# Designs tried in a protein design chat: VHH binders against Probable tRNA-dihydrouridine synthase (dus). Part 8

Target 1, 316 residues: Probable tRNA-dihydrouridine synthase (dus), of Aquifex aeolicus (o67533)
Amino acid sequence: MNFKKGEVILAPMASYTHSAFRRLCRRLGADRTYTELISAVGVLRNGIPMKLAYFTEEERPIHIQVFGSNPEEIAQASVVIAKELKPDFIDINFGCSVPKVLRNKAAGYMLQCPPLMGEVVKETVEALKPYGIPVSAKIRLGFEKDEVERIVEELQKAGVSLIAIHARTAKQGFSGKALWHRIKEAKKVASVPIIGSGDVKSWRDIERMFEETECDGVMVGRAALSNPWIFKEFKEKRDIEVGLKERMDFILEELSMMTEYMSREKACAEIKSQIVQILKGVPNSRELKTYIVHAENCKELVKRIEEAKERELLYA
Short names: E, the ipSAE of ESMFold2; O, the ipSAE of OpenDDE; V2, 0.75 times the mean of E and O plus 0.25 times the DockQ between their complexes.

## First folded at step 1 (VHH)

Design e6 (framework vhh_8fcz_2; at its last look DockQ between E and O 0.01; V2 from the best seeds 0.00; counts 0 for: pae O 16.3 > 2, off the site)
Fold by ESMFold2, look of step 2:
Structure e6 (fold): chain B 316 residues (1-316), chain A 122 residues (1-122)
Amino acid sequence: as target 1 above (316 residues)
Amino acid sequence: QVQLVESGGGLVQPGGSLRLSCAASGFTFSNYGMNWVRQPPGKGLEWVSGISGDSGYTTYADSVEGRFTIIRDNDKKMVYLQMTSLKTEDTAVYYCARSPRYYDWSGDYDYEGQGTQVTVSS
């Protein structure tokens, strides 16, 4: 599916950007979404992990994100996914800096060798031609040193259709600040759309990133977890006040949707991380957060969420 | 049932050292990142340090980097905060906090302990 300049994208975030959350963000104005990171070897050995790969038509344009250490395995896994699920893109993760992934010489580790990154993209592009599914890449500025212009050039030569850049190196992880000017420099050498990412915390930051970097799209990460309304705020060019009741309604809807692809017990366990995030927008929420997430079963969890909605009514 | 129990606080002079401990139970400890958070007198909570589930990544607030070291022992289900070169500004109740995710070791948490008091005073 063709990329439109000006898109605001929900970043892939492991443990958070499952189908339910992506759908809710799409409804709030996100223009494009990505699945969580999926192991190529895992697909080849155990089949497609539907908990991670499940999506609905509402989530399109959707990128199914794959990582691995071997070009042939990544390409083969991508074909398996493309045949079964027909996503809009297969996305190759070159940016994950989680130590376990790096020790397995995957994802961000490959930033040390731009020609290998090119090989991965080239093999995947060729393997996917019969299916008409383009390849995108999510990268960082480099592994230890910034090599972003060289990396962009290698990926373009290999046939990548879209590049998202988190403006930090792999070694930085989440430390320091994202260097937005490096996205601008990458854009200067790019012949494909560039999505800018890193330290976008508000709808005004989205505007600033477009202006400062001239990127073709802006990717919102962690800020979307505590404020999924950031997409609507950008589209409407205004701050949106969201109270406790609406935040809890968001959680209840997300929980309901999660049961389409996981058990209710598993959904109740996993939603707790999103509850922590969404309550960051609520003043004096520390004790409320603790109360809700300490629920020992789904019935109690839902009860405590409903009680939180009641608190807002009493507080008004 | 998730439990986090802090210990090791106390009174120490400026320039001194302390090691805080956090005993974890009721969950698969190595699957979660861990944090230390503190509350100085009359102030809100501030994040101090985080560590990934396998200790492969650690992070620190600017105010403590170089002086504090976060360590975990997955076999004993313990998290430690080794504090050196303590300043009066480090006076606070220190809380051990569980990250909701394996590799989210900055600021976010779903459970916290009851805290241990650290007082740095002449």
Scores: ipSAE 0.000, ipTM 0.283, lowest interface PAE 12.5, mean pLDDT 86
Fold by ESMFold2-Fast, scan of step 1:
Structure e6 (fold): chain B 316 residues (1-316), chain A 122 residues (1-122)
Amino acid sequence: as target 1 above (316 residues)
Amino acid sequence: QVQLVESGGGLVQPGGSLRLSCAASGFTFSNYGMNWVRQPPGKGLEWVSGISGDSGYTTYADSVEGRFTIIRDNDKKMVYLQMTSLKTEDTAVYYCARSPRYYDWSGDYDYEGQGTQVTVSS
């Protein structure tokens, strides 16, 4: 699938951006989606984790995101995924900096060595040539020191087709502000499309990122969890007021879709974090969140969600 | 036959400096990243620092960053570790290690030399 300048994209977020959420965001106007990160070593030892890798045609163009510490293993796992699932892109994660990933010298840890990042991309690009599947990369500005121009140069030399930049260093995590001007500087040296990411909180921020950075696409992360309508807001250039009933309907639809790739019991347990996120857009919802999250089984969970919908009818 | 020969270790006081050297032979030196790895008394191996084949990229363990500098001379087939502001915790046998690639990567190396002892004490 061809990348189009001006795309607004759902970011990969572990535990959140499974097939159901990606499909719902596509329906709301997201142009492209990414899977949650998939361990290369995990694929090679245990096969493709279908809970993470499952997707439908509705989610295309789809990037299946892989991470690891070893170029050969990342390339081999990418071939396994490409052969079986035929995604639009294999994406390599060089941005995740959670402690267990860093302890394994994987993903964001590799930002300390741009030539290694280049070797990962080059071996994956070469391995995927028979399948005709391009490679994208999701990076940060650097590990501790901002080296984004060096990183972009190494990845381009290696044959990467698309780069998404979270405008923070790995050491920052989510602290401080995303440095949007660094995306603009990276764009100046780029020969491939650049997707900007970081601190996009509203549809107006999507416009602002395009204007300020001159990037080719904008990736929305955490803001989409509390407001998946942000994609529709951007396309329509207006704020959309979403009530409690609509938010609960979204959750029920998502829960239904989740059963295509996980058990109903697992789906009911995992949807609770999504409910916490989507209710952040509802004032005075702490007691409601606690009530719903403490449901002990699927029947009780669905009942409490339905009660929440009825509550909106009584109170507005 | 790949050979790595470390030298330059010794006894120094806290706050002191040492330069370790590693002489490489038996392979095309500039095609490989080089590393320094250490083993403190009674502990396992700990990666310290790495340098790419072209010297374009260096990296350091958090415990030594700002105090140690890794340097290579491809013409002489040497890699060095300049150590400053030495602490008692830096006491270890230091090994020179060849990466399988241009980059440095902790725990991922083909060969280690015989080692050189560094003791930091008063």
Scores: ipSAE 0.000, ipTM 0.222, lowest interface PAE 14.9, mean pLDDT 87
Fold by OpenDDE, look of step 2:
Structure e6 (fold): chain B 316 residues (1-316), chain A 122 residues (1-122)
Amino acid sequence: as target 1 above (316 residues)
Amino acid sequence: QVQLVESGGGLVQPGGSLRLSCAASGFTFSNYGMNWVRQPPGKGLEWVSGISGDSGYTTYADSVEGRFTIIRDNDKKMVYLQMTSLKTEDTAVYYCARSPRYYDWSGDYDYEGQGTQVTVSS
């Protein structure tokens, strides 16, 4: 599905934005979703990792996010994905700054060479023509040097259909302040829609980003982990108080959904990270967090989550 | 009304094979991905395998990869699970499930069907 101006998007986040979480965020008002990073080489060698790529219709429009260092491999992997899963977009990640990814000269590392980025996009776009699937890109301002205008222009020449900009350099990672004004400048040279991201912490920030940068969409990342209701808050233009019970219900639902595409044991292991995130919104929840995440097995985990719900009810 | 009816389960020795079947009705079958899930004794529900609506893609849990094969027949509105090299740990009640499927982790699971028992034992 084509991008529409004004969309609020769930940002791709490794280990978090799997199908269940994406679905729940869609239910809460997210307009678009992205998968976690999928290795192009991995796809070619081992097939599509469905833990990462699995999605439902509820999650559409969805971008399957691919990363790599070789244009041909990325294109080939994208074709495999396109053919088998038929996402709305293939998204090329040029923004991940995780050391292990950078060491492989992939993702954010490629920001050092905009021409190579262009080559990746060009080859991918060409390869996906038979499938009618457009290509998007997620970028930062640059690797170390901010050159976002150059990057945007290069990608546009290559045939990109949509660009998400995290207003930080790769070297910054998630430190420092996102430079929203740079999104605005990028927008000036862009002929394709621009999604802004970085330091969006509230529904009010979403509004401000739209206003200040004139971006076409806003991507919400870390704030959605602790407050997935941010999408609803934006839609309703109000703060929503979410108690412990509702948060635990969210987790239980997420866990349930996760079992659609992974083992119960894996789901229980992975959901603990989300529990940590979602409890950030609950005052004095440190002990509770510790108690829940130290469950020895899935049964105990669920039990402890249920206990948490009951605990709130007793004090409500 | 959505209806899924599983069959084909039974008792088999380790290393043996079984073929499970799921008959679907009450919805446009080809528009939905289908899955097999299972409930081992004393354990929670776990995903086993999935197949896209057009059979264009299949996927498997790591524990069954290479041993199980999911197939569907859209004309007959059937989903199958061919199980080979069965292990004792494959013992479970098997259910077919339409995508997306919701489960109740706090209580009884909501299954469209009654499931079929697979027991692998010497």
Scores: ipSAE 0.000, ipTM 0.221, lowest interface PAE 16.3, mean pLDDT 91
ESMFold2 (binder alone), look of step 2: mean pLDDT 83; pTM 0.848

Design e7 (framework vhh_8fcz_2)
Fold by ESMFold2-Fast, scan of step 1:
Order: C-alpha cells, then sequence, then structure tokens
Structure e7 (fold): chain B 316 residues (1-316), chain A 122 residues (1-122)
C-alpha cells in the first residue's frame, strides 16, 4: 500500500487546497495531499470538474476526495475519476458538516449510519478493483454521538485501506476540543493505518499527536493556511521565522501556479482569502491585510503584494 | 458580524433571465470586494463573479462570462447578479460572499441563511 508510517499530510479544505497550494505544501515537506471535495452526482451529470480534480505529478500521492449520499453513485463517479485521472487513492468524505451537505444527507450526515458508510466503501472498493486504486475514508468520531470504534470496524470490514479521523463529531463542526485519546482508542481496533487530525496548531502538536495517539500519520488543516511552513518546521524540528517578504513570495508563487488551471482574474479574486489566512501569522497586519485584499484588479493586487515585500526588504 | 441575505431566485426556463439581490450588514460594505458563489446540486461551492469595492472592476468565471453582470450599490449596501441566457448548468443555490470569515476546512466564504435557489428547467 502506498503509505509510510510517520507521514504528515495536508488536509482537504474547500477553496484552499487546490493544486497550487498542495504543490507548495509538498515542497515544504507535506508527504501526501487530498483534493477538495468533489460531488459524485456532479461528476455523473456534468463530468469531472477539472478545476477541483486537476493535479500534477508533484502532488502524488494524491487522494481525489468524493462525497455523496448514495453508494452506487459514489462508486460510479469513482470509476469515472479513476479511469481518467488514475489517482493514488479515491477518498470518501464522511466528515464535512456544511449545512448544505447535511441537508442533502451527504458526507458527515452518513456518520449516523455506519453500515451505510460500509456499503459506500464496499461498493467503491469493488468497482475500483479493475483499476487497482485503493479507497481511503476521512471521518469524524460520529455525528452527535462518539462511536468511532464502530465506524472504523465497519469501514475496514468493507475493504477501506486508510482512515483519517478528525477527532470531533460532525455536530461540533470546529467548536470545542479535539479528543485525541479517541484516536488512540480507534487505533486499537484498527487493522489499517490511522491518520489523526484536529487541533494541530504547531509542529510540536504534530509530534505530540504521534506520541499521544500512536497514529500512523498526522493531518494538518487550518494551521497550514496561516503557516504552510509547519511541514518544514516538523521535518527540521525547529521554529521557522517567516517574514512578510517570504509570505508574499509564497502568495505570488501560488498565484502563478493557479493560472495553470484557472484564468488570472479568477486566480486573483480567489487568492484573497489565502492572503487573509497567511497574514494571520504577521503581528499588526490588519491594515496591510485590508489594503491588499481591497485591490480593485489583478494588476493592483500584484502591485500591493510587491509593495508589502519591499517594506520587509527595506528594513533589512 | 457579517450578515448577507440573498433573494431573487426562482424557476426559469433555459434562455431566461433572473436578477439576484444580496443585502449586506455588519461591516463597512464600501470597503470590501463582493462575490457571488454558487453550489450546484450535490457539488461544492463554485465561484461565479466578483466586484471591487468601488464597482470599477468586475471579474467572471469562464462559464458565465458574457451572460452574467455583477453590480453593487454602496449607498443601499446591495450586490446584484443580473443573469441572462440561463442554462440548465446554472441550476444552483447562489450565495453572495466576502472573505472576512468562515470555517476554512469546509467553506471559504461568509454567508447567511440558505442563499437563493435558481432552477433552470422547463
Amino acid sequence: as target 1 above (316 residues)
Amino acid sequence: QVQLVESGGGLVQPGGSLRLSCAASGFTFSSYDMNWVRQPPGKGLEWVSGISRSGGYTTYADSVEGRFTIIRDNDKKMVYLQMTSLKTEDTAVYYCATYSSGWYEDTPFDYEGQGTQVTVSS
């Protein structure tokens, strides 16, 4: 199986973890990446959404993440994706708790019925056998009630090859505290690798999650948006002081890469949320953040980013 | 803090037109770029259009360019999306959005309530 114990992984995050960001995180030491979530029904009706599914060899191992509410549709969409794109894994999202997704009985909603989650995985595993592509799952502890051992048991019985656990229930969203001890308990019943996730805020948290949970991999989500250097920090076991120039260089490189799979104007509009996130690591940056994201066109945006870099350089 | 209320959706035939409205409150509207995003049935959020804080610059997804027009009225704190030549593929819940908040693992944009449903069908 193409998984090595000790991997540190970039979590899938809608609108953030497109190809450019995944590639940059790989260069900084992330071992594995996931696409943003892709609708199974959308694939079957409209074809593969290449903006979401686009990836380069640099991003391998790559998990193309799918979601839906129906086992047959998820399996069929997975075959379409596998045949055309040949990812390292198809990943099934059982963790997303966005209100629209829950209203359509998809993803995190399915945590209420572990046997149905097992059906989804089993159908997808069987459908993908001719392509030799394994199935992974990204789950939470449960919907409202923590029943992670039961969920893990159903998924591995169905033939799942790898499970990532966000140590919260779906109803919690991102509120409250991630319960790392539940990852350790899940690991005890697991016959497949377990990736821990939730409340990883620093490279020391990555180390602690490995130590405290005994998981096989650690997935970093929101902390990577403000600090994509967290992967490099973990590999080197040190804090990396990243100045404004380096943060703006990251954004300019990301923007350049984004134009490979979207228009420059669309890339300039979409990167503004990433700029807001990366500037969270800069003290007293509210005014600068506001100045940059209020740029009225792509040329003005790039100009304001360059101005921010010059400010940093002039201080040296 | 940020509150965005969408309206104006409905059922329309292919080739038809609709005008969506977004009422904004809880922030200095004239200081923020505004966007329209949509979520087709069973799909993730898809960016549709953006407009600069002054209204002087607009941008559009390739799939809607030439058919949709984004407009804002800073005095009324409103954003509009004028949609023409509608296609069945435009069927989605439409949200207006800004980059000031959100649960970034699951959603990139602020929005309030349910958005406004656009269904393009016979």
Scores: ipSAE 0.000, ipTM 0.229, lowest interface PAE 11.1, mean pLDDT 85

Design e8 (framework vhh_8fcz_2)
Fold by ESMFold2-Fast, scan of step 1:
Structure e8 (fold): chain B 316 residues (1-316), chain A 123 residues (1-123)
Amino acid sequence: as target 1 above (316 residues)
Amino acid sequence: QVQLVESGGGLVQPGGSLRLSCAASGFTFDYYAMNWVRQPPGKGLEWVSGISGSGGSTTYADSVEGRFTIIRDNDKKMVYLQMTSLKTEDTAVYYCAKRGYSYEWDSPLYDYEGQGTQVTVSS
């Protein structure tokens, strides 16, 4: 299997972890990446959404993440993706609980019925056997009730190869603290690798999660958006001070790469969310952030990014 | 630190009205779309309404269309939900949420909800 204990992984985050960002994080030391969430019924009706599913060899190992409410549809969509794109893993999302997903009884809603989660995994594993592609799952501790051991046992019985756990219940959302000790308890019943996730804010938190939970890998979400250098910090065991010029260079490189799988106009609109996040690492950046993201078109956006770089260079 | 504080809930009779408020802090408010979501007793979370960062675009769940109105005041960093013709099935804890895309729960950018405000529609 292509998973190595001790991996530090970029978490899937909707609207952020597209190919360009995944590639840049890989270059900075991330060991593994996941696509954004892809609807199984969407694949079956409209074909593979290339904006979400596009990846390059540099991003491997790559997990293409799928969600749905029906085992047969998830398995069928996974085969379509596997045959066309040959990812390292198909990942099944059982953690998303945004209102639209819950209304469709998909993803995180299925945490209420671990045997159904098992059936989804079992059918997908069986369908993917001819293609030799393993199945991973991304879960939470439970829907409303924490029952992570039961969930892990059902998924293992079904043939899952790897499980990532966000240490909160679906109902909890982002409230409270991630319950890292529950990852440790899940690890005790696990016969497959467990990846821990939740409240990782610094490279020292990555070390603490390994130490406290005994997990096999650590996923970094939010912290990677404001500090993609966190992966390099972890590998080198040191804090890296990143200035405004370097942050803007990162954005310009990301923007350039985005045009491989979306129009330039769409890329310029979408990169604004990344700019907001990467500038969170810059003190007193609210006015600069507002100035840049209010650019009305691509030419103005690039101009304002370049102005930010020149300002730092003149004072360096 | 993102903070969202809801208020304005209470007890009302069917057919009544309430106005919910959400005070936001800790982010560039006018850049982000804002949403109202609710959790009825014993049920999962339901999306209710959304408004774009500029306030120029609004969307509503089918169950509340024509009865609820979402508005924002960017100068005051406030989002409101004007609720009219309230029904017993509108009983829920209401939360405001910073901009959602179609997969928010795994995005650390989006503090999904504040503390919530209880709306009870009964006799």
Scores: ipSAE 0.000, ipTM 0.155, lowest interface PAE 13.9, mean pLDDT 85

Design e9 (framework vhh_8fcz_2)
Fold by ESMFold2-Fast, scan of step 1:
Structure e9 (fold): chain B 316 residues (1-316), chain A 122 residues (1-122)
Amino acid sequence: as target 1 above (316 residues)
Amino acid sequence: QVQLVESGGGLVQPGGSLRLSCAASGFTFSKYAMNWVRQPPGKGLEWVSGISYSGDSTTYADSVEGRFTIIRDNDKKMVYLQMTSLKTEDTAVYYCARDLYYGSETYPFDYEGQGTQVTVSS
């Protein structure tokens, strides 16, 4: 439950990091996982979205990630989640900067006002005291202006227990380079553990981020989608060559797990994006991706995955 | 030798119209979904619109819905973005992007072109 220095963590990624993917990454050596973004106002009006919030014990420690624009709503939604699901942490997202989130003045938009971020964290921490669940935050360096030291200080003053920093501003999105040096500077003013994030593409990048930033944990995002074995590679300090059969077996296991919290038809539709991502790690796999993704129903999808596993279509 | 070549950008007044074109070569165009994505000055990439490999399905970002139309011509290996009622906020470099899914907000795409500049200013 408590954070351990040196953890390597699966980043929250909307549409990808549901329970099945988190469980498989844990089995491959990820130390900690986060749910996809859960809307605070959505929880309060419609109840907990179990498709997003569902988790199993093997995913612990688990952070259930909440976003919103209003301190009271975020705190109230966090209590509803904490009471019902008892996660290890409630995480508040201050990093997401997709247009719909920014239009609602939520998440990354709030980086423009560090005192308001502090109010969100403080109210959530106070509301969760009866449940004994700590609060973490996932942030960026700032909205347009890099203010990471001020943001870290406001969140610490408010009672945050852990901060993950994506080393870009919200305005950058994923453009340019992650400024790892800024994580190092944030660490100097931090009294809580700092998790570094951004531009981690290989297990060697995980080592480099620890070395260059002196952060307490490293969060892996997009690279884990094409290579979930990155966690195992880091633990074993070696490159792992994963063939097409092993990648397809991963997908079939993931699909099976997804049916625990969604219908088979929805699982078959949603797994297609995971298949596209995992095959990005396979050279010359574009024709194979197209073949599998164009399956017209679940039965055909599973058949095409099994065919890929046995025949390696690009070389058959 | 996959290539995506955008054209049709330029300077236009608010309320005006532009049509962007993307010429594809080096792959089987009819097997891929196509997307338009943009990068406003000093901001990150923003997905704009997508079209299925057949052209039967389209999707749009909330900010452009009702104003932009994505079209493809598989015989000519072209994808187009018809932009109307342009706003200053539409100022960006526009990229044509190939993927297996249309409407994906996940970056990077399978392949992206070099981009074409659209400036909306009076």
Scores: ipSAE 0.000, ipTM 0.163, lowest interface PAE 16.5, mean pLDDT 86

Design f1 (framework vhh_ozoralizumab_d1)
Fold by ESMFold2-Fast, scan of step 1:
Structure f1 (fold): chain B 316 residues (1-316), chain A 122 residues (1-122)
Amino acid sequence: as target 1 above (316 residues)
Amino acid sequence: EVQLVESGGGLVQPGGSLRLSCAASGFTFSDYWMYWVRQAPGKGLEWVSEISTSGGSTKYPDSVKGRFTISRDNAKNTLYLQMNSLRPEDTAVYYCARSPYYDSRGYEFDYRGQGTLVTVSS
């Protein structure tokens, strides 16, 4: 078990938390990373999706996150991944509630039946015994009804080693407030480390979540997309002003890393969403964002990013 | 601009064979799982076959397994469907399709062609 109390962790976020972004957040002080969610059925049908599963040593400790609807399929896919890639953890996603996942009765849908969640974890734990890889789970408070204590107890009985809790129900999505006090109550019945998640928007929120919930780790999601320096801010206990040049340098480094596991053309197309996020909240950035993301090809994209670095001289 | 153009449909007798082709352009064909889907008159869209990026993995529903074969030529940006032992119930418009999701492979399609009609009749 390589978890330390007080860790600050990069949350898994589909389309964003691929290898390059995870590596850069580790360099900025994130203690642990998770892959984007990987379909168990997809692994068994098509093999390991290397765009999603690719990682480097500097991303460790790394959790490869899987999802599905069937205990046997999740366990079998986890073995395929464990044997080939040897992650620090296999993580089972029980929090995702996007329409296509719910149609397949997967992930967040399974929060409606905590005993079935326990079966998934137990089969995966048993299947991974020969490989020595522990299982973690990422959950919500419940599907529609908050029953987080029951969920935590079922997962612990099944052999889970670590639980991350997004303090909302699946039905809430991102609406309303994350109920941090429910993480504190879940911690009272926990015999494994609990990672708190939800509504962490600043380094002060990380500190506040530790204080208010008594959780063992804090997971940062959307705030890290616009401010990957949040990890460094927390470690240094100070606000860091990041200029346009530094933000564009981050993007260029990320783009370069992305070409290790995808084509340059694909990397240039996919980095555009990261550019939108990292410029979020930067004064007068809407026109700049539009200018950059409308680049017709990779050469033009890089040119427009370089031009944006020069514009910092006007905004500094 | 992404384009998928099907060809090879037509009228065929029961027990006959047809080979469908799909010419892909406007994207890196070798980066995508590809699919054949069909729609019979008055019916919904039905998945018919899928193929991995390299062509090394294929899958079929029971309704066509053993009769249909999907293949691809990445150098030519072309997808094929070999249809043998055709039955009247195979009558449908056949579409070449691409999935936008790296891990979904055939559950949601961002592009499909205009289709090619296959009629199996005596």
Scores: ipSAE 0.000, ipTM 0.124, lowest interface PAE 17.5, mean pLDDT 86

Design f10 (framework vhh_ozoralizumab_d1)
Fold by ESMFold2-Fast, scan of step 1:
Structure f10 (fold): chain B 316 residues (1-316), chain A 121 residues (1-121)
Amino acid sequence: as target 1 above (316 residues)
Amino acid sequence: EVQLVESGGGLVQPGGSLRLSCAASGFTFSSYDMYWVRQAPGKGLEWVSEISRSGSYTKYPDSVKGRFTISRDNAKNTLYLQMNSLRPEDTAVYYCARDYPLYGTESYDYRGQGTLVTVSS
C-alpha cells in the first residue's frame, strides 16, 4: 500500500477536480488526488467516461472514485476501470448525498446500512485481487445519525485499505460545522489509515486537524479552489501571498492542460467556474471576475485573462 | 454569468397559497436538474423540492409532500414552486438552486438571492 502518514490530499469536487487541476495541485505539494465521481451503472452501460477518469502519471497516487447502489455493479465497474486505467486505488464513495444520488439509493444513502457498505467493499476487494489494486472508501459520519465507529469497523472487516471521513452526516450536506472530534473517535477503532476532511480553510487548519484528531492524512476541498497554494503553504509552514498575475498564470496553465482531454471550446467554457473560485482570493475582484467570465469565446477569454495579468504588473 | 433570481414571496395567512418563480440566465437551463431549498430563521438550509432537467421527475421531503409542487418551463428558463396549505413552519427564505451536470460531492453549484415567505396571521 502506498499511503504515507502525514499526507495532505486534494479532495474530489465535481466540475473542478479534473486532471489539469489535480496535476497543478500535485506540483504545489498535494500528496494524493481523487477523480470526480464515476457512476458504476454508467461505466457498465456506456464505458469509462474519459473526461472524468483521464489522468496522467504526475497525478499519482490517484484514486478513481466509483459510486452506485449495488455491490455487484460497483465491483464489475471497478474491474473495468482497474484493467483499463490501473489507478493506485479504486475509491468507493459513500458520502455524496445530492438528491439524484439519494433517489437512486446510492453513495451517501448507503450510510443507513453499514453491512451493505461492507458487502460493496468486500466484493470490490475480491474482484480487484487479480489486478493488485487496493480499495479506499470516502464516507460521512452517518446518514442522519452519527455511527462512524460502526461504519469504520464494517469497512475494515471487509478489507478496505484506507478511509477518508468528511466529519458531517449526509443529511447535513455542507451545512453546520464539521465535527473533528468524531474523526478522533473513529481513529481509535481504526486498523487502517484515516483521512480527516471538513472545514479545512487554511494551512493552519491542516495542522490543527492532525493535532486534534490524530488522523493519518488530511483532505482539503473548497479552500484549494480559491487557494491551490495551500499545499505549498503547509509544506513550507508559511503564508504565501499570491497576486493576480500568479493566479491568472495558474488558470492559463490549467486551460492548456484541459485541452488534452476536452476540446478547446469546451475547456474555455468550463474554466470559467474555476476563474470565479480562484479570484475569491483577490480583494475587490467582483468587476474583474464578471468581465472575464462574460467573454463570449476562447480568444476573448484568453485576451481578458492576459489583460488582468498586465494590470498586476503595472501596479505591483 | 450564471444568475438565478427568485420572486413571488410575501406575507400569507396559514392555509394560504403562494407561487414562487425563479428566472435563470447565463447557462443552458434545460441541461440542469433544479432545486428549491429554504432557510428558516435560525435554522440551516433545508431541501424542499427537486425536478429533473426534462421535468419528468420530481421529488419532495415528507414535510411538504402533497402541499408543494415544483415545475419548470424550459422555453422561458423559469423554475416554479406552487405552495399550498401553507403553515407557520414554512416561513423561510426560499432559494432556487442549480444542480451539478455530473454527480459530485457537492449538493448544488449556484443559488439565487432568495425570496422571503412569511406565513403568519
Scores: ipSAE 0.011, ipTM 0.169, lowest interface PAE 9.4, mean pLDDT 87

